# VHH binders against q9y6x5, part 7

Target 1, 379 residues: q9y6x5
Amino acid sequence: LPPKLLLVSFDGFRADYLKNYEFPHLQNFIKEGVLVEHVKNVFITKTFPNHYSIVTGLYEESHGIVANSMYDAVTKKHFSDSNDKDPFWWNEAVPIWVTNQLQENRSSAAAMWPGTDVPIHDTISSYFMNYNSSVSFEERLNNITMWLNNSNPPVTFATLYWEEPDASGHKYGPEDKENMSRVLKKIDDLIGDLVQRLKMLGLWENLNVIITSDHGMTQCSQDRLINLDSCIDHSYYTLIDLSPVAAILPKINRTEVYNKLKNCSPHMNVYLKEDIPNRFYYQHNDRIQPIILVADEGWTIVLNESSQKLGDHGYDNSLPSMHPFLAAHGPAFHKGYKHSTINIVDIYPMMCHILGLKPHPNNGTFGHTKCLLVDQWCI
Key: E = the ipSAE of ESMFold2; O = the ipSAE of OpenDDE; V2 = 0.75 times the mean of E and O plus 0.25 times the DockQ between their complexes.

## First folded at step 19 (VHH; framework vhh_surovatamig_d1)

Design t19 (at its last look DockQ between E and O 0.05; V2 from the best seeds 0.00; counts 0 for: pae O 16.0 > 2, grease 25.5 > 24.2, placed apart)
Fold by ESMFold2, look of step 19:
Structure t19 (fold): chain B 379 residues (1-379), chain A 123 residues (1-123)
Amino acid sequence: as target 1 above (379 residues)
Amino acid sequence: EVQLVESGGGLVQPGGSLRLSCAASGFTFSSYYMSWVRQAPGKGLEWVATIKRDGSEKDYVDSVKGRFTISRDNAKKSLYLQMNSLRAEDTAVYYCARGRWYGYDDYLYFDYRGQGTLVTVSS
């Protein structure tokens, strides 16, 4: 039988939550599998870009989903959470579910992973749910397990996405131990439900399961605001995305806009596109705007005085607060192994190896994940 | 010029009800998410409720869920907050806010806010 893989994301699951909160079900999952304590994600540390990086192995500049809000000057198209279905945005890469289901005797299933309800290269996941945040985790899991157990050709790659702890992390902030403890306990219970459901259906012993996330979360404050309107008239630029990485399309001379912004706050870096640090791998795509503003950790760029957010992400990907974890269990993985760090782009070539797929050109390094796998020598 | 004008605040006893209104002008009201935020004495701003452009989806802070109802009338360019079963902790200045709602990341940016209307819940 071909190997099977379920890829699960709990959005905004900061790596050090594992050390600071109790996860009996996740810890049992890790004990019988592998843990990567920190996954270094891609800049910007936002949801759409990082979920697509997991499934393509590409930096954002290479796969074209460079933010949660984008503008393309040539086509005049806009991308947002309410306008994300145009294949134009997604077609600069080939995600793993497309490659998988184009193999003979294989199909793919998806429960709301970003992009799985879009026909990318005229190919949509063989089984999928249209995105709807009101659908319970149980219903998502029921659909995924039904498809894994009852499909012909068999589902060999499946994805499952859940919005927490990201939603609560924004609302309360990661330092709110009372509310975050309640939220994280619910997530651990969902992980317990996932494992128990797979055991009851006879899937657990032969299914590879990866539990990971796209980014972490940092604490914000009303005392840490950068008021953009105090530095520049809004009429001089088009705002494509705001915080913590603002995307600025100048309406006047670019150098004039840059000069108005460069000393706006000591807690914000202002980059011309050509001056974006090379370590971000965030320069070579037309969707990256001519000027970006990068707030320091915990600072919020605003147009007017207040921000509702108590937690945010999107910051510099070198920050530990932005890093998720990865845990995995299944026949491909060692038991009881812990690894310090990988890059998020390394997940794609590892998944391709597990599934016996030839990876497309990508930015991942298979060698970084070899120690997780039973079929690899790691001494 | 964007204008948001709140009304309907006042003094009310615990367990009572109050209806807030917000009159909007100077923008295409039906194109925006609308929210209520509040500021209790000596506290920061707290998000209370948000309603989608067409009124189809509503979201509330946990402390008011089941007691408060947000609604809108796009033809009248008006936003409402029905507040039932009021408690002392609901005492605040209530603001009508225009905002943007981004994606899978459940967060809200406010770009305009009204002057506020005071709600006082006291015996």
Scores: ipSAE 0.000, ipTM 0.323, lowest interface PAE 11.9, mean pLDDT 90
Fold by OpenDDE, look of step 19:
Structure t19 (fold): chain B 379 residues (1-379), chain A 123 residues (1-123)
Amino acid sequence: as target 1 above (379 residues)
Amino acid sequence: EVQLVESGGGLVQPGGSLRLSCAASGFTFSSYYMSWVRQAPGKGLEWVATIKRDGSEKDYVDSVKGRFTISRDNAKKSLYLQMNSLRAEDTAVYYCARGRWYGYDDYLYFDYRGQGTLVTVSS
């Protein structure tokens, strides 16, 4: 039987939650599988970009999903979470579910994973759910597991996405122990449900399952605001994305806009596009705007608007608070092995290996995940 | 439920003074910036003043600087606006608002505000 892989994402699951809270179900999952304690995600540390990096192995500048909100100056198109269905935005890369179907003539399934309800390179997942936040995890899980169990051709790759604990992190802030405990307990219960469902269907022993996330969460405060309106008139630029990384499209001379912003706050770095640090791999794409503003951890860039978010993400991808985790279980993975860190782009070549797919050119390093895999030598 | 109840409004002559009060309930008052905003007849909502949680910082719209003073008593869950040297252009319904208020273009953003108290400055 061909290898099967289920990729699960709990949005905004900060890595250190595992250290600070109890996860009986997830801990059991890890005990019988592997754990990567910290996954260094891609800059910017936002939902759409990082989820696409997971399934392409590419930095944001390469796969073209460079933010949750984007603007293309040539086509005058806009991208947002409410406007993400145009293949134009996704076609700069080939996600693994497309590869799975095109290379091996297999089926893929998806429940709410970003980009899975869009035809990419004229290919859409064999089975998928249109994104709807109102659909319960249970329903998503039921569909995914049904497809994994009863599809012809068999589903060999599936994705499952859930919006928590991100939504709650934004609402309560990650430092709210009471509320986050409750939320994370629910997440653990969902993991329990996942495992139970797989066991009930007889899939557990043969299915490779990866549980991961796209980013963490940092605490925000009303005391840590950067008001752009105090530095520059809004008539001088168009805001494409705001916080914690603002994408600025100047309406006047770029240098003038830059000069007005460069000293706006000691808690914000201002970059011309060509001066964006190389370590971000966030430069070589036309969808990246001429100026970006990067707020320090925990600082919020605002206009003359009040922010109600007590937590946020999108900051420097070197910050531990932005890092998710990765746990995995199945025939391809060791049991009881813990690894310190990998890059989020490393997941793609690993998944391709597990599925027997030839990976597209990517930024991942297969060597970083060898220790997780039973068929590889650990260096 | 968050409640903000303004009081102290009334009719006053130009050059006169008024002190507005706001009684807050239903939330941890000391955890929030508080603001006063006003709406003059036929005009949009205007930010007037903001005070930090501990009262250590205050900010005012330019037109009221030197004349108005925002203050708070966290123990009493109360916000105040001392208005001196009142002018006809200060005539408005004054609202107590939770949080910082910012304007973008012609809009102000807010979360909670009271029902307001009318201040009329007229000879």
Scores: ipSAE 0.000, ipTM 0.252, lowest interface PAE 16.0, mean pLDDT 92
ESMFold2 (binder alone), look of step 19: mean pLDDT 82; pTM 0.829

## First folded at step 20 (VHH; framework vhh_7uia_1)

Design t20 (at its last look DockQ between E and O 0.14; V2 from the best seeds 0.00; counts 0 for: pae E 13.4 > 2, grease 26.8 > 24.2, placed apart)
Fold by OpenDDE, look of step 20:
Structure t20 (fold): chain B 379 residues (1-379), chain A 124 residues (1-124)
Amino acid sequence: as target 1 above (379 residues)
Amino acid sequence: QLQLVETGGGLVKPGGSLRLSCVVSGFTFSSYYMAWVRQAPGKELEWVSSISRSGGSTYYEDSVKGRFTISTDNAKNTLYLQMSSLKPEDTAVYYCARGRWYGYDDYRLYFDYWGQGTQVTVSS
């Protein structure tokens, strides 16, 4: 039988949730599979960039999705959550579902994973759902499992995306134990539903399933705000992205803009594009603006507007609060194995291996995931 | 192929009642929030009422609470707005709209499809 892989993302599932809350279904999933406790994601730690890094194995500067909001100065195009379907933004990389689908006798399916409803390199997933957060998990799950079970050519790679616990993390903040307990309980129940559905359809034993996330969540507060209007006149720049990593397009001399911002707050680092730290791998792309502002953990960059978010993400990718986890189950994976950490870009070469795909050039290291796989030597 | 068609508008006296209907084709209510939005002359669009996917939850603008009732008939694929105790300030074009949530990070409700609207005039 051809190998099959289902990639599931629960948006904003911070890694340490596993230690601080109970997940009977997920723990059972892990018990029969593998766990990576911490996944170091890519900078910036936002949804679109990291989801695309998972499926390309590339840093953001390489795959070109450098934020949830982007601007291209040459074409004057804008990218946002509501305007994400232009292939222009996605075509700087080849995601795994395209690679998979271009193989003989294979097809791909997707339930609202970022980029899956866009023809990338003139290829769109054979089966996909247009993004709509009002669509239930059950409906998404039903479609995905139907496609996995009944498609011809067979669906060998599928993605499933869910907005929680990210949405709730933003709303309540990750430190709200009462509300987050409720939210995370629901997530665990959804995992239970997923497993049950797969078992009912006879897919469980033969399907590789990865459950992961794109980023974590940190607590924000109205007491930790950085107001840019206090430092620079709005007429001097265009804001492309705001918090916690602001993308600044100067309307006047860049140096002048930089000088006005560099001392704006002790809780914000200001970088000229060429001075962005190398460890972020966030420099070599035209879509990165001339100046970026990076707020410290838990600080929010604002204009003369109040933020309604009690939690946020997008901060330094070295922060544990920004890190998700990865769990996996299936014939390709060991049982009862736990690993400490991997890079998020390492997931791509692993998935390619599982599916028997030749990976495109990527920034992942296959060696980092070898111990998760039954067919690999692990020291 | 996707269409929303409003009917039921007209001229009524203050205190009167109207029932608006919106017949939908090309999709089902079960996957979307449905809403009524109105626009008075020279004014911005104003949200009036919404109903959840299952029809179990209804929401109303404060100015219409207790007077308007939103409902659906799934078998007929029709959205309704029962309006009672109408006031001159209710005069507007009423639109049926399909709502959907957007955002992987900034979650917002958008209205992506609209009907042509039906005129409601409340005048003595």
Scores: ipSAE 0.191, ipTM 0.588, lowest interface PAE 1.7, mean pLDDT 94
Fold by ESMFold2, look of step 20:
Formats: structure tokens, C-alpha cells, sequence
Structure t20 (fold): chain B 379 residues (1-379), chain A 124 residues (1-124)
């Protein structure tokens, strides 16, 4: 029987939530498997880019999904909610579900992971759900488990995406212990339901399951706003993305726009594209705009004087508040092992190994994840 | 210049009704996510209700579901909040806000322009 893998994301699950809140079901999952206490994600620490980095092993500059809002100057295309299905945006990389289902006697299934409803390199996930946030976790799980049990060719790789705790993290902020405790208890119950469903269907002992996330969350405040309207008139630039990493396309001389922005606030860094720090791996793609603004942790870039954000993400990927976790269980993984850190791009070559796939060129390092796997020497 | 101007606030007895209006200018109203946000005395800002661009979907905070109705009149560039069965805890300054949608995250909680607010007071 071919090896099988289910990759699950709970969006915006900050790594230290595990330390600061109660997760009886997730802790049982970890006890019987492995934990990576924090995962260093990619800059910018946004949803579309980091989910694509997980499944491609590539930095954002290399896979081409460089933000949740993008512009391509050659084609004059805009990436947005209404134009996120054009394969043009996704075709700079090959995600693992495409590689998987091109193998003989294999297929892939997806419940709303970013990109799985797009025909990337003329190949769409064999079974998928079009994105719809109104679809319950139970319905997503029902479809995934039905496909894992009943498909020919068999589904060997499946993805499942859930919007929490990200949505509530934005609404309440991560420091709201009472509200986040309620939210995170509901997440833990969903993990319990997941495990119980897999056991009921006879999948639990032979399915590899990864539970991870794309980023964390930091506290925001109305006292920490950066007002762009106070520094520069709208006529000088096109705004491609706003906060906390603003993407600025100058309408006039780029140096003039830079000079107007560079002293706007002590709480943001202003970079010309060529001056973006090398550690971000965020420079070598035409979709990265000529000027970016990077707000300090907990600061919000706005055009007016107000913001409703109580929590946000997208900041510098060195910040612990931006880091998710990874837990895994299944025949490929050790039992009761805890690992300190990996890079989010390391997940892809590990998944390829588990599935017996040849990885495409990528930025991950298989050696970083060897200690999680029973068939590897941890040296 | 962009403007969002709220009107229709006032004093209302518990159980009463009130209709807030927000007239917008300087942008195409149906191209944006619109919302009502409130701030009670001494409290943080609280999202109340949102409507997708063109009015296709409406969303409500749990405490106002079944009592408040958000709507738009695109011909008049006006956002409305019909409030019914008002309670003393609904007392707040109510703001009209314009939002941008950003895919999987932030879309209901990210607002880039705000009005000056209108006071709603629910007391006997």
C-alpha cells in the first residue's frame, strides 16, 4: 500500500499558544508523535505566501506568491480575491500535490488549501473543494476522509485548511486571554474530532498526519498607527499592499518617493528593492515592488487615522510572534519526540521523502527534519 | 478627499429602534467592503456588522444578530444600519468604515477609512 499523508493547517496558530493555553487533544496527538516547537516561516509572514512555501519548499521570491495582494507590471495583472485562480500567479513553482498525482496509481485531494483549486501547470488537485469560508470543518473533513477511503487511483496526499485561530486572532488580539482561550478550546476540539474520525475509519494507524500553521499573530493597538497620508500624497504612487508590509509602486521618480517616505515614522523601515535585507530572501521577483515599507512589530500602516486590527501578522519572520508550530503523527514519525526548530521550507523535502517523491529544486534542507523520522539516523 | 459622514444617532429608550446612515463621497461605494464599528465609553472599538461590496453578503457580531440589519443604497452612496430591540449595552459611538478585502485573512477586520462617528444612547 502506498504511503499516505494528510497535511492540515490551522491558520494563524502562534507557536507559544501551546505553552500558554490548554490543548488536551493536541497534546495527546503530540505525545504519540512529534513536535517542532517553532517553525521559522518566510517573509512576508502572510497566508498565501507561507502556505505555498510549505508545499513547494521555496522562498516567496522563488515561488512567485509574494503577498496576498500583488501586481505584475509586464502583464498588468492584479492578484486579489477576485483574481487568485489565474494559473499565471502559481506557475512559477510545482506544488507537491501536482508532483504526487502525476505518479502512477496516485491522486491528491484538497479541502481549501491555497492553490488547490487552480490548474497549476495544467494540473489541478484530483479531488478538491473550491474555497468557501462558510463550509464547516466537519464538511471539509468528511470530504477528505471520503476521498482517502474511496478513490481510484488512491489518494495518497491530502490537504485540509481551516481559518482559525487567525480570524479570531485578528479580532481579539493574541493577548486577550479570555476570548483566545475559548477560540483555542474550539480548535482543540476540532483536532480531537479529526483524530477520532480517522480512528473510526481505520485510517489512524497507517496515515501520516502533519498539523501545522503558516504564521503567528502579534498584538496591535490604536496607539500604534503609521499614517501614510501624513507623509505622501496618493498621486505619487500606486499602493499594491498596505500593512504591515506595504508594497509601493512609484508613479514618479522612485528616489523622490523613497525620500518622502524614509522619515515618515521611526516605527517602520523603508527599503528600496535592492536594499531589502538578504536574510528575507525577498528581492528576486518582478512581483516585489520597487519600494516596500516594513512596520515594526505591533504597528499598523494606515491611510486614514484609524484601524480595527487588534491582532496582525506579516512582520519580520525573525519575530517569535510570527512563528507557528508543527506536530506530526504516523508510521513515518517517532513517538514522543520534541524538536526545537525547523524552517518552514524544510517541510516540503520531508513530505517528499515520506511519499517517496523526488523533490523539485527547493530551499529546504532535508537534514533539518531527519530527527523526526523513524527511517533516518539523527546525526 | 474621501468622506464618510454618519447621521441618525440619538437618544432611544430600551426596546426602541434607530436607523444610522453613512453617506460616502470620493470613491466608488460598491467597490469596497463596508462596516459599522462602535466604541462604548471606556471600551475598545468593537466590530458590529459588515456588508460585502455590491451587498451580496452580510455579517453580524453575535450580540446584534437578529436585532441589527446592515444594508446599502448604491444609487445614493449610502450605508445603513437598522437597529431594533435596542439595549443599554448598545450605547456607543457608531463609526462607518471602509474595508479592503485581502483573500483568506483580515478582510472583515481591516478598515482603511473611518467616519467621525454618531452617538447612540439607549436609556430610559
Amino acid sequence: as target 1 above (379 residues)
Amino acid sequence: QLQLVETGGGLVKPGGSLRLSCVVSGFTFSSYYMAWVRQAPGKELEWVSSISRSGGSTYYEDSVKGRFTISTDNAKNTLYLQMSSLKPEDTAVYYCARGRWYGYDDYRLYFDYWGQGTQVTVSS
Scores: ipSAE 0.000, ipTM 0.286, lowest interface PAE 13.4, mean pLDDT 89
ESMFold2 (binder alone), look of step 20: mean pLDDT 80; pTM 0.814

## First folded at step 21 (VHH; framework vhh_7uia_1)

Design t21 (at its last look DockQ between E and O 0.11; V2 from the best seeds 0.00; counts 0 for: pae E 16.3 > 2, placed apart)
Fold by ESMFold2, look of step 21:
Structure t21 (fold): chain B 379 residues (1-379), chain A 124 residues (1-124)
Amino acid sequence: as target 1 above (379 residues)
Amino acid sequence: QLQLVETGGGLVKPGGSLRLSCVVSGFTFSSYYMAWVRQAPGKELEWVSSISRSGGSTYYEDSVKGRFTISTDNAKNTLYLQMSSLKPEDTAVYYCARGRWYGYDDYRLTFDVWGQGTQVTVSS
């Protein structure tokens, strides 16, 4: 039978939670597999962009999901009004589940990974759940394991997405030890349930499992607000996205809007599109607006005096607080091996290798992950 | 106490016009994403139009584009929906709603405060 892979994301799982909280089930998973302590994600460090980068190996400018809220100047389309399933947004890349299920005798399954309920290039995941946050982890896991165990042609690639600890990280902030300890204990219990279910179904020894995340979380505060109203009138621009990376579409001369904003706060960097740092790989797409504002870590860009979030993400991808981890177990992986860091775009070519798929052109480097794999010479 | 109160509904012949108003109390609504949502008899809720909290961007469901206009008057804490060229399929209860981004990061628009609705009936 062909190699099988389950890719799992716990949204907003900051890498250093592993060191600061107890995870008996996850630590057992790691002990018998591999750990990458920090995954350097892509800018901006938001949910949709980073989940799509994992499955395409592309920077945001290349796959076209450049933020959670977007405007496409060519078509005049907006993304952010609600859960948007228009393939237009997704068609600038080919995610791994599409490539996988186009192979002879292969299917893909999905439990709510971003994009898996969209017909990308007229191809939707062979088995999928429509996104619904009220569906329990148990139900998502039941569907995934049913599909892995009972489908013809067999499911060889499956994804599983869970909203925590991101939702609680926004609500409480990562520094709230009491609430985050309770939340993270629940997450570890879910990982235990996942492993136990795979063992009971006879999948554990022959299924490759990656547990990762899209980004971390940083502490916010009512004392760290940047009020755009203090610097510029609302009428001078259209706001495409607000915080912590604001996307500004000028309604007046772009230089005038830039000049009104450039000294607005010492805790915010203001970039003309052509001046966005090259290290962000965030310039060459029409969906990236003419001016972006990048708040310093822990600062919130607002139009009013208060914020509902105590934690946030989306900041500079060099910040350790924005970095998730990656753990993996299965026949393709060493056991008991720890690796310091990879880039999030490196996950895609590694997954293609495990599945025997030809990767599309991408920004990942297979060599960065080869030491995780038993069939590679690391030396 | 948070309240949204819709007015301006009524009976209108096809091709007619109405302006719906939503007066907001208990919060500064210019700090929130605001929307109009409708429900025809026996059907699910249908999003109609939204306005961003910056006030700079307006969004419309395809069947109402060019016929409906969403707007605000921040001094009066009031949201409007100007409806023209009304059709029988526009018959519904129209709700004003306050939006929040929850859970699934920024992609889930959740409406956490609702008005009681105002009936719009388009018939001969």
Scores: ipSAE 0.000, ipTM 0.162, lowest interface PAE 16.3, mean pLDDT 88
Fold by OpenDDE, look of step 21:
Structure t21 (fold): chain B 379 residues (1-379), chain A 124 residues (1-124)
Amino acid sequence: as target 1 above (379 residues)
Amino acid sequence: QLQLVETGGGLVKPGGSLRLSCVVSGFTFSSYYMAWVRQAPGKELEWVSSISRSGGSTYYEDSVKGRFTISTDNAKNTLYLQMSSLKPEDTAVYYCARGRWYGYDDYRLTFDVWGQGTQVTVSS
């Protein structure tokens, strides 16, 4: 049978949640599979960029999804979570579901994974759901498993996305043990439902399943705000993306805008585009704005409005609070193996290997995941 | 059917007080972020205040901090906005709205259900 892979994302699942809370179902999943304790994600540590990095193996500057909100100065187009359907934004890379689907006797399926409801390189997933946050996990799971089980040509790659614990992390903050415990329990129950459904359908033994996330969550506070309005008049720039990494499009001379912002707060670094640190791999794309502001961990960039979030993400990708985890189970994976760290871009070449796909050029290193795979040598 | 109905608006002198009410039907408002939004003549919609699902957290626009108080009565399925020390610049149509997190949106609260609004006029 051709290899099959289901990629599942629980948005905003911080890696250390596994250490601080109980996950009976997920732990059982891990026990019978593998765990990567920390996944270093890409800068910025936001939803759209990191999800696209997972499925392309590329840094943000290379795949072109550089934020949840983007602006292209040439075409004057805007990208946002409510306006993400233009292939223009996605076509700078080829996601794995497109590569998979273009193979003979293969198809792809998706339940609300970013970019899956858009024709990329004139190819859209054979099966997909339009994004709707009101759709239950059960319904998403039912569709995905139905497609995995009954499709022709067979679905060999599928994605499943869920908004928690990100939404709750924003609402309660990751340090709210009472509320987050409740939320994370629900997530664990959903994992239980996933496993049960796969077993019921006879898919469990033959399906490779990856459970991961795009980023973590850090605690925010009303006492840790950076008000840009205190430093610069909002008429002097357009805000393309806000916190914790603000993308600034100057309406006046860039240098003047920079000078007004550079000393705005000791808890915020201000970079001209050409001065963005190389370690971020966040420079070589026209969609990156002329100036970016990077708040320190736990600090929130605001305008003349109070933040309504108690948690946030998007910070420096070297921060442990921004790191998700990866767990996997299936014929391709060992049992009971734990690995310390990989890069999020390493997931792509691993998935390509599992599916027998030739990977597009990418920034991942297959060698970093060899120890997870039964058919590879672990050096 | 989802419905929000605002009441309590009216004419008041500067320094006066009003209490707005928003009665919710068709859903349990305690499961959602709730907000007050206002629109002054010729101006854009302006967020005023929000309350978290549990009622444990309240948020206010800077211009209304210390003067306005948002609250809920779960038994009555009603959202309130107590306004005090009203100013002429507070004149607007006030809307109650149901908030929702968009799955991909990390920093913005969206509103998907709105009331018809209630007029608040502050004038001497």
Scores: ipSAE 0.035, ipTM 0.421, lowest interface PAE 3.6, mean pLDDT 93
ESMFold2 (binder alone), look of step 21: mean pLDDT 81; pTM 0.828

